# VHH binders against Probable chemoreceptor glutamine deamidase CheD 2 (cheD2): the designs that were tried, part 2

Target 1, 172 residues: Probable chemoreceptor glutamine deamidase CheD 2 (cheD2), of Syntrophus aciditrophicus (q2lsl4)
Amino acid sequence: MNSKAIKPSCEYFLLPGYIFMSPEPYLISTVVGSSVAVALWDADSKLGGMLSFLYPFRESSAESTAIYGNVAITYMVRMFREEGAKKKNLRSQIFGGAESDCCEADQIAHENVKTARSVLKKHGIKVISEDVGGRLGRKIVYNTFQNEALIYKVNTLRNSDWYPYDGQGRQA

## First folded at step 14 (VHH)

Design k40
Fold by OpenDDE, fold request of step 16:
Parts: structure tokens; sequence; C-alpha cells
Structure k40 (fold): chain B 172 residues (1-172), chain A 127 residues (1-127)
């Protein structure tokens, strides 16, 4: 890290199904197994944020919960636009979607990643980095000011970090 | 030092209007979302309204929707609350607050934590 770079002074732990945004520098920590996290960053304003979703699509168009990728990403993109962000200045990163010992879990993980890519593309947002797939969980620290991420890949996560996310209380 | 100074409170009859102002100093105003809260005697402090740092998004308590309007002028480091069609139940001490973060819970509900609080201004609606 360049000595001249502004260092975040605040930290936030992002839970699945949540969206975090701040114009101030933050270190956002999150954990993903089958789920996917998406970082969004405006190169002009240095506005940064991160979301985490569990499932690719909502069951009904009436649902607006951010546990679904298509809802969460769309919501976050709208917020950025409302704050004056231009598509050409937006950058995104995708994290997660690891495979597990269950076929259904693998399917969800894969669809989560596909959904993230598809929705971001639909909104014309550039994906500059992806760290997805594999069989390891991810502990992530994202810097909202620099648009940089630290990823620690781990062999063991909580059972609730894997589909069907038992104990999380956030289910489809 | 951070300072939030609210003003514009006073006495008004039901159906009347007031405009509150909150002047900020000691921090980068344009980097903060601003909110209004109120506290009536014997009651807990309650959310009234917030506005994002650029003014791109606003929200209101159900009790004030359609009557109150929040706005801001970043060149003046000031947030405003236009209060129309005032009711007796709007009587309270009004506070402005500043926050750096937005947290969406995924259910349409936003979680907010405010970093700075101002001194209150009294609003009394009475015939």
Amino acid sequence: as target 1 above (172 residues)
Amino acid sequence: AVQLQASGGGFVQPGGSLRLSCAASGFTFSKYAMGWFRQAPGKEREFVSYITWSGGRTDYADSVKGRFTISRDNSKNTVYLQMNSLRAEDTATYYCAAKTRFVYTGSGTTYTEYDYWGQGTQVTVSS
C-alpha cells in the first residue's frame, strides 16, 4: 500500500443478505462459501460498497429481499446511480460461489456467480476482478477507497456458510 | 470539533408550516448522510427523515410522509426540514444527525447508525 494512500479508519462486517455503502473509507469484512459477495466502486467519487447474497433469483417479482442476487445487485446499482455515479466510472468485483459436497449446493453456488455476472452486465458495469469457484471458503477484507481486496481461502467454514445455510435464519 | 446546530423551531398553529435548518461544521459535510429525529416529552426519540450525501435518496417516517420534505445544500453545509400541515402530535424537540454509512438489510428496511448528533430545536404545534 502506497504511503500516500488514504487508509480506512473504519471497519464493518458484512452479513449475508446485506448491502453496505459509504463515501468514507471502510474496511469491509465478509465470509462466503456457497454465497457470493459483490463489491461496487465509483472511480470518480471513490464511493464504495459491498453486498452479499445467498440465492440467485427471487421466487416472486414482488420480493425485494437482498438475499437474492438479482435484487441485491440491482438495488445497489440504483443507489450508486442515485448518488450520481456514472456507469462508465463503476467497477465491480465478484467473490465466492465455492463448491461443496452437495450437488444442490454446487448448483446454487454456480448460479450465484452466473447471476452476479449477468446482472452486472445488464447494468453495463465492468467486472475488473473475480475470485470465484473452487472448493474453499473465502474470508474477504475489502477497501472501499482503494477498491482493493484481501482474500484468505480457508478449508473450514461454519455450516451456515454453505447451502442450505442452516442456522442463518435467511432462507428462500 | 464537530458541530450540528439546529434552528427554525417555534410555535405554530395546527395546519401551519415551519422550516428547520441544521448547520454543520467540523467535518466534510458532503460525505455524510443527514437525518432528522424528534423526541416528544415522555416518548422515545423517533426517526423522521434522512437524505443521502448527494441528496439522491430520501426517506420519511410514515407519520410525516407527504407533509415533510428533507433537503440539503452542500455549499452551505446545511440540511433542511420543511414541515407542512403540522399537527399537535408533531410537537417535539427535533434533532439533526450525520452518518457515513448505509446498511440495507435486504427486506426493504434500512439500518442506520448516526455518528454525530446536534442540539435540539423545539417545535410546538398548538391552537
Scores: ipSAE 0.774, ipTM 0.888, lowest interface PAE 0.5, mean pLDDT 92
Fold by ESMFold2, fold request of step 16:
Structure k40 (fold): chain B 172 residues (1-172), chain A 127 residues (1-127)
Amino acid sequence: as target 1 above (172 residues)
Amino acid sequence: AVQLQASGGGFVQPGGSLRLSCAASGFTFSKYAMGWFRQAPGKEREFVSYITWSGGRTDYADSVKGRFTISRDNSKNTVYLQMNSLRAEDTATYYCAAKTRFVYTGSGTTYTEYDYWGQGTQVTVSS
């Protein structure tokens, strides 16, 4: 059973707090430290996307953003379902949750992974792969058509790679 | 090269109808959602209507809901806007646009730009 692989036509760099989806084949690149990225893929149509979040959950706010895992995952599942994807055909992968030498960041890393698992299970979406935990950050390139990720672990990330940063020094 | 060619505009009296077409080439049309926008002189461009790549979901600006219908034919690489019960306020240049990148950051906020834009077609509603 030999066939030519369909190549992605475009590239997208995914920042924390963002959700990206496209019916076009894409290479989606991201970096995660204590944050978590989730790839979602419709096996039937090859529709794929990825999200990245910083904090595990927000329970009650109409103004919640995708920097929270429960919000981000729920929205991305809705985005796929509104385009006709059936939950039974969805496949997910979880990346990130590296622990650092900061106690607050370590707890957030652990809770981020737990939230991703819990929310995906709540939606009935199969998690087919995880690359989570440890002490090293990850650079990820996800091929949305093949549903394959290239992961390499790195011993140094910039501060912005672990947490969002702007010229004012704030953290999300 | 990518091309979005809008056509079907013209002059029409209030209460009349027009059907706009937008023929697409240079990209895989079935992988792109399509939108219609309009701009009257002295005003900002505004959203009119949207249809997903499969045609399964549509959306409309409140000002046109119930009067305009967006549709698409993926075999002809064409999106349509059927405009009924036209009013003077509908006078504008109508643009079609295509997007395949869907980016969200908030609970109800969408700020994703469209990837390609057509040249537009003029619709004039006047006695």
Scores: ipSAE 0.649, ipTM 0.789, lowest interface PAE 0.7, mean pLDDT 84
Fold by ESMFold2, fold request of step 16:
Structure k40 (fold): chain B 172 residues (1-172), chain A 127 residues (1-127)
Amino acid sequence: as target 1 above (172 residues)
Amino acid sequence: AVQLQASGGGFVQPGGSLRLSCAASGFTFSKYAMGWFRQAPGKEREFVSYITWSGGRTDYADSVKGRFTISRDNSKNTVYLQMNSLRAEDTATYYCAAKTRFVYTGSGTTYTEYDYWGQGTQVTVSS
């Protein structure tokens, strides 16, 4: 299997609460602090995608949005399965969950990582890599064709790190 | 040189049928989902139907469910729209579109996320 360079038009910046998937080779960029990103990849077809979620769990289907880890992961797995992917061929990677001095944010970070592990395990999906915890935020560039991620640890995430959208500064 | 060439339109009486074709070139067709859209004079372009790159999932606008069927043949780089039980309200220019970027939050997909658009083919249902 040979890798091909990802074309400039095949780059996507993933925002929190979003799921992105493409059968084309893509570079998916995202940033995570206490939030968690999950890459999912079908080794057989090279179909790849990534999601990012902010909060661990939601019981109610009234807000079936991808900002919740259980909802986001379950939805992305369904998308892969609908395209014929077999669970034994799926590989996942978990990123994020940086610790915070804020008690609520720190608890959410730990629960987000636990939720990602638990939901992927319930679906029978192998987690082949984790880069979680610590105090530093992460900038991630995920190559969907090769199933490879580059991770840059940073002291502070800025609003410009959520390109292409503007936002307000983070409250410490 | 990406091209989406829609054809198969024409004049048909109410209750009749037409089959639209959209031939694609300039991209890897099997890695793109395909959609059909339509625009009547003086109105906004609206979603009609959608099929994933593998053909494993299809979606339809409520106004055409049960009457229209989307299909694809990846060996011919072509997507089809079989339109049955046509009505005057189906009169429009029909456009095919292709996408490979899938973004979900739980709110669904819009035509504004499509990468490529065809020139369209006219369907006129009258008499």
Scores: ipSAE 0.567, ipTM 0.766, lowest interface PAE 0.9, mean pLDDT 84
Fold by OpenDDE, fold request of step 16:
Structure k40 (fold): chain B 172 residues (1-172), chain A 127 residues (1-127)
Amino acid sequence: as target 1 above (172 residues)
Amino acid sequence: AVQLQASGGGFVQPGGSLRLSCAASGFTFSKYAMGWFRQAPGKEREFVSYITWSGGRTDYADSVKGRFTISRDNSKNTVYLQMNSLRAEDTATYYCAAKTRFVYTGSGTTYTEYDYWGQGTQVTVSS
């Protein structure tokens, strides 16, 4: 972090299936294995946020929860627009989608990343950085003021961080 | 010092209207989403309404939808709650609150942890 940059005074831990937004500087921490996290940032207002989703898409609107990538990203983008963000000032980063040796985990991980890219593209949002794939999980600290992220790649994530996620992970 | 001062409460007949105001000081108002809560005697404090930082989004408890309207004036550091078609069950102490963060949960519900709370203003709806 730049020594001259304002340090966030607040911290938040982002759980899977959650969306976080704030106009105040925050350090947002999150953990992703098969899942994907997306940071969204307005360069003008410094509005920043991050979401984490577990599954790529849901077709039915009746069960439109943030655990699904298409729902979560769309929701967050709408929120930013409602707060006056302009598309040209928006920047996004994509994290996660690691492969694992379990069942359909690789497919889900790949589709999660694909969905993130696709939905952001659909909304005309620039992706300025990606750290996706591989076989390691990610512990992420995102600075909403600077739109910068620290990533620690690990091989010791909880089982719930990997598809199909345990019961606790699904209910998040 | 942070301060949230609510006002506008009072006595009103069923079907009547009140407008609550909450004046904020001691923090950057435009950086906070604002909410209204209420607590009736013997009941838990419940969510009534919130408005985002710029006023771009509002939400309401089901019990007040269509009757209450939340708004804000950032130039005056004030949030308002227009209450129409008041009912006896709306009788409560109303509280204003401020938060810096907006959280949407995986369950499809919104959750906010409020950083600051104001003093309550009493609303009594009775014939």
Scores: ipSAE 0.798, ipTM 0.896, lowest interface PAE 0.5, mean pLDDT 91
Fold by OpenDDE, look of step 14:
Structure k40 (fold): chain B 172 residues (1-172), chain A 127 residues (1-127)
Amino acid sequence: as target 1 above (172 residues)
Amino acid sequence: AVQLQASGGGFVQPGGSLRLSCAASGFTFSKYAMGWFRQAPGKEREFVSYITWSGGRTDYADSVKGRFTISRDNSKNTVYLQMNSLRAEDTATYYCAAKTRFVYTGSGTTYTEYDYWGQGTQVTVSS
């Protein structure tokens, strides 16, 4: 590592349905099974953030929460723009969407990934990296300053990390 | 050392105006979102307003919307709260705070973890 690189001094654990942003260097940790995490980064300001959503899409925006991918991603992109980020300088990464042991869970996982791709594309945001799909969960550490991620693929997550997210998710 | 010094509080009649200032030192001001909170006697501390790092976004408690305006001058390391049309219920000790992160819970509620807090300035609205 270059001695001139700013090392993050702060850590944050990102929960599903949450959006995190900071102009300071952070290490963001999160866990995703059926769900998807999206990192967003401004190359000029080094503003970085990450969101995690559980479900792909909600049509009604007025009562929509960030547990839905289209809501979460749109909100985060707006926030970045409000802080002066230019679309051309934004970079995104997509994580998660692992398949589970049931058809419905697999469908949600696939749609989550699809939604992330679609919404980012709609906003003209470049996706520079994806680690999605498969049958393993992901423990992720994202560096908001360098736009780098560490991914640990695991065989065992909490049941709540898998659809339907109520402790009855993926079975061994 | 980190310091947030609030000023501008005082006594004012209902319908009057005050401007609070909070001067920051000991950290990179432009990297912090700034917020105002208030606490009335016997009540819990409540959110009043916040402004993001560049000033691109502001938010207000419903009780102060349309009456209060938050702003900042990064060149002066200062955040302001213009309070107009003051009411008796605005009487409280007002606190300035700074945070390095923005957290949105997705339910329309913002989660704020503030890293630094200043000493309060008293605002009293009374006839």
Scores: ipSAE 0.770, ipTM 0.880, lowest interface PAE 0.5, mean pLDDT 91
Fold by ESMFold2, fold request of step 16:
Structure k40 (fold): chain B 172 residues (1-172), chain A 127 residues (1-127)
Amino acid sequence: as target 1 above (172 residues)
Amino acid sequence: AVQLQASGGGFVQPGGSLRLSCAASGFTFSKYAMGWFRQAPGKEREFVSYITWSGGRTDYADSVKGRFTISRDNSKNTVYLQMNSLRAEDTATYYCAAKTRFVYTGSGTTYTEYDYWGQGTQVTVSS
């Protein structure tokens, strides 16, 4: 349990529309509002990763990218399987989908969470944790070695001088 | 310190074979995918072959498919490139590289950035 024994050696800041995966231990950080992040982890090999997407769904086309939840999740599962992970050994966690005053963004938030659940279920991947909805945005720091996330709720109206983020080198 | 030490290069006649090896130290080899690249004089470095950290998947440049075979032995921390049916255009310095960061966006670009690079070994194919 000491900090040296449980801390990954590397850090990665995950941007929207990106998928990151590594067999090395990482601390992966990101921020989500109405967007959704999904952590994926292979318990056998400790292969871990995270994705962040903005919009729920796109039918396959040349313009399909990881900013769409169905595309991002499907591709990350493929990345894990190509490295030898079995779907039944994968564990996932879902974060984000904060509600918004903007009607369009609020509907997207709800559909993003629904899409993450649906696509993961379609692949037969367990969702072992969710931290979704609510009115506040989230800063997430995911430890791929232990498959554990720290979640900080942030004031989406203002995150200035009076609500700082802890332990962050690349925080808003 | 991290080291990727490539060896097995040399002079060979067209149609001949060579086996390159790349010995790794200073990192957990079994957690890194490995690649081979080459650079001929006056040309840009180009991709040759790739193998996943588990060894379960391989990929090859079109120019070498069917002639080159990548393999790895995680117990020896070594990646290999078996080169058969060598041609004059295969003349180059061959570099091994290691990566553990896999980044994808799907926006029409893919990341091929590698974390570590070896100093290379010369392969010369000439009659």
Scores: ipSAE 0.620, ipTM 0.791, lowest interface PAE 0.8, mean pLDDT 85

## First folded at step 17 (VHH; from k54 with A33T)

Design k62
Fold by OpenDDE, look of step 18:
Structure k62 (fold): chain B 172 residues (1-172), chain A 126 residues (1-126)
Amino acid sequence: as target 1 above (172 residues)
Amino acid sequence: AVQLQASGGGFVQPGGSLRLSCAASGFTFSKYTMGWFRQAPGKEREFVSFITWSGGRTDYADSVKGRFTISRDNSKNTVYLQMNSLRAEDTATYYCAAKTRFVYTGSTTYTEYDYWGQGTQVTVSS
């Protein structure tokens, strides 16, 4: 480990439907099943953040919230730009989109990943790493300063971490 | 020690203007999002405005939009609130606050601030 590396001093737990951003080093923890988390990082300023969304796409802007991937990612990119980040310096990572035993849940998981990729591409943001798909949930710790992530793949998550996100759990 | 010292409050007539200042010390000011809050007697503390660490983003409560302007000078470790067209309902104790994290839910801005300053009284009355 580089002795000059700044150690994050703060921790934050990211919930689905939230966007987190900070100019200070943070360890962001999050859990994703069918949902997707996206880390965004500015290589120049070391600005880092992470979002988590539950559903892939919302067509209507009137009810657009960060629970939708196209809304959340676009919003986060805008926030970064507002803080001086340049597109060319932005790097992203995608996490999640695990499949469940339910066909409908699988579709959502796949579409979530697809949406993340598509929207990031649309914004010209490079995806430098992906850990997506499979059947395991993910517990993630993301370092906003170094743009590094620790992933623990797990067999069991909370029921609310799986589509349809209503606490009923995955359909067996 | 962390300090947030608000100043600039006072008595003003409706339609008047005030400029609040909050001087920060004891932390890296340029890394903190700064916010203004206010609390009227018998009411809950309410959000007024925030400005991100770089000044790239600002937001306002609906009640003050178009009338109040938040700004900051990182070289002076100071955040400002220009208050124009003041109304009686703007009467409150105004507080400055600081946070390192910016959290958005898509519907509302999550305001969890790390540091709070002492309040400065603003009274709008004829």
Scores: ipSAE 0.795, ipTM 0.893, lowest interface PAE 0.5, mean pLDDT 91
Fold by ESMFold2, look of step 18:
Structure k62 (fold): chain B 172 residues (1-172), chain A 126 residues (1-126)
Amino acid sequence: as target 1 above (172 residues)
Amino acid sequence: AVQLQASGGGFVQPGGSLRLSCAASGFTFSKYTMGWFRQAPGKEREFVSFITWSGGRTDYADSVKGRFTISRDNSKNTVYLQMNSLRAEDTATYYCAAKTRFVYTGSTTYTEYDYWGQGTQVTVSS
């Protein structure tokens, strides 16, 4: 095999508030509603990863976790840099931020997308693709070696996958 | 099948040196961060050192900084731990481990390693 023909054989399901990175080719799967997922990729080494966050911003404190966009993005950039990636060679993609019938969730969705853009710009990281907004949730399968995502739009009865219970709570 | 074979342990006087080796097979060595851990009798296993898959970053537990050096030779699929200025407190079974999955949540760091070798015993005794 060669780098153009490599197919990922490893899979990871990314939960909200998690950051995942690997130098091995991976298929990273996740679901986002008003939440946002960010893929990060080093064009030189093909190091890739994805994060998912629920809320846009938290001031730094001992309780800050990756459920906040500013924390998650900043830490993932650090993880990549610790592996030798240069910020100028990083490429990012932003997914999610679906509207909700609840005005609090819609505010959060909008602010999540704005935060992802702002923090990535602050770090000097190019955003090469976005699939954000709309009313449908997204199931995403991200191929870290090819830096390509498959996006499936999904319905929820509540129009949100970030609420305490699934928007499909009346289905199996 | 994955194999991590640690070797180079033994008995040594305080102030002495040992060099541990861990030979790897069954996975793409250059895609894995390698680590050393140790476990003394009656204690939990503890982190000693790691070296990233690129070789560009190393880190050490505070208790071994300045005395231990981790290195890797990708042509031999081998990671090393040079242990100098050994002390009685360094007595433990030493384990090598390999990981390619890096997971973080902020409040709890997930540092799980994918593969673990059998230990090699290091005993520092006067």
Scores: ipSAE 0.593, ipTM 0.781, lowest interface PAE 0.8, mean pLDDT 84

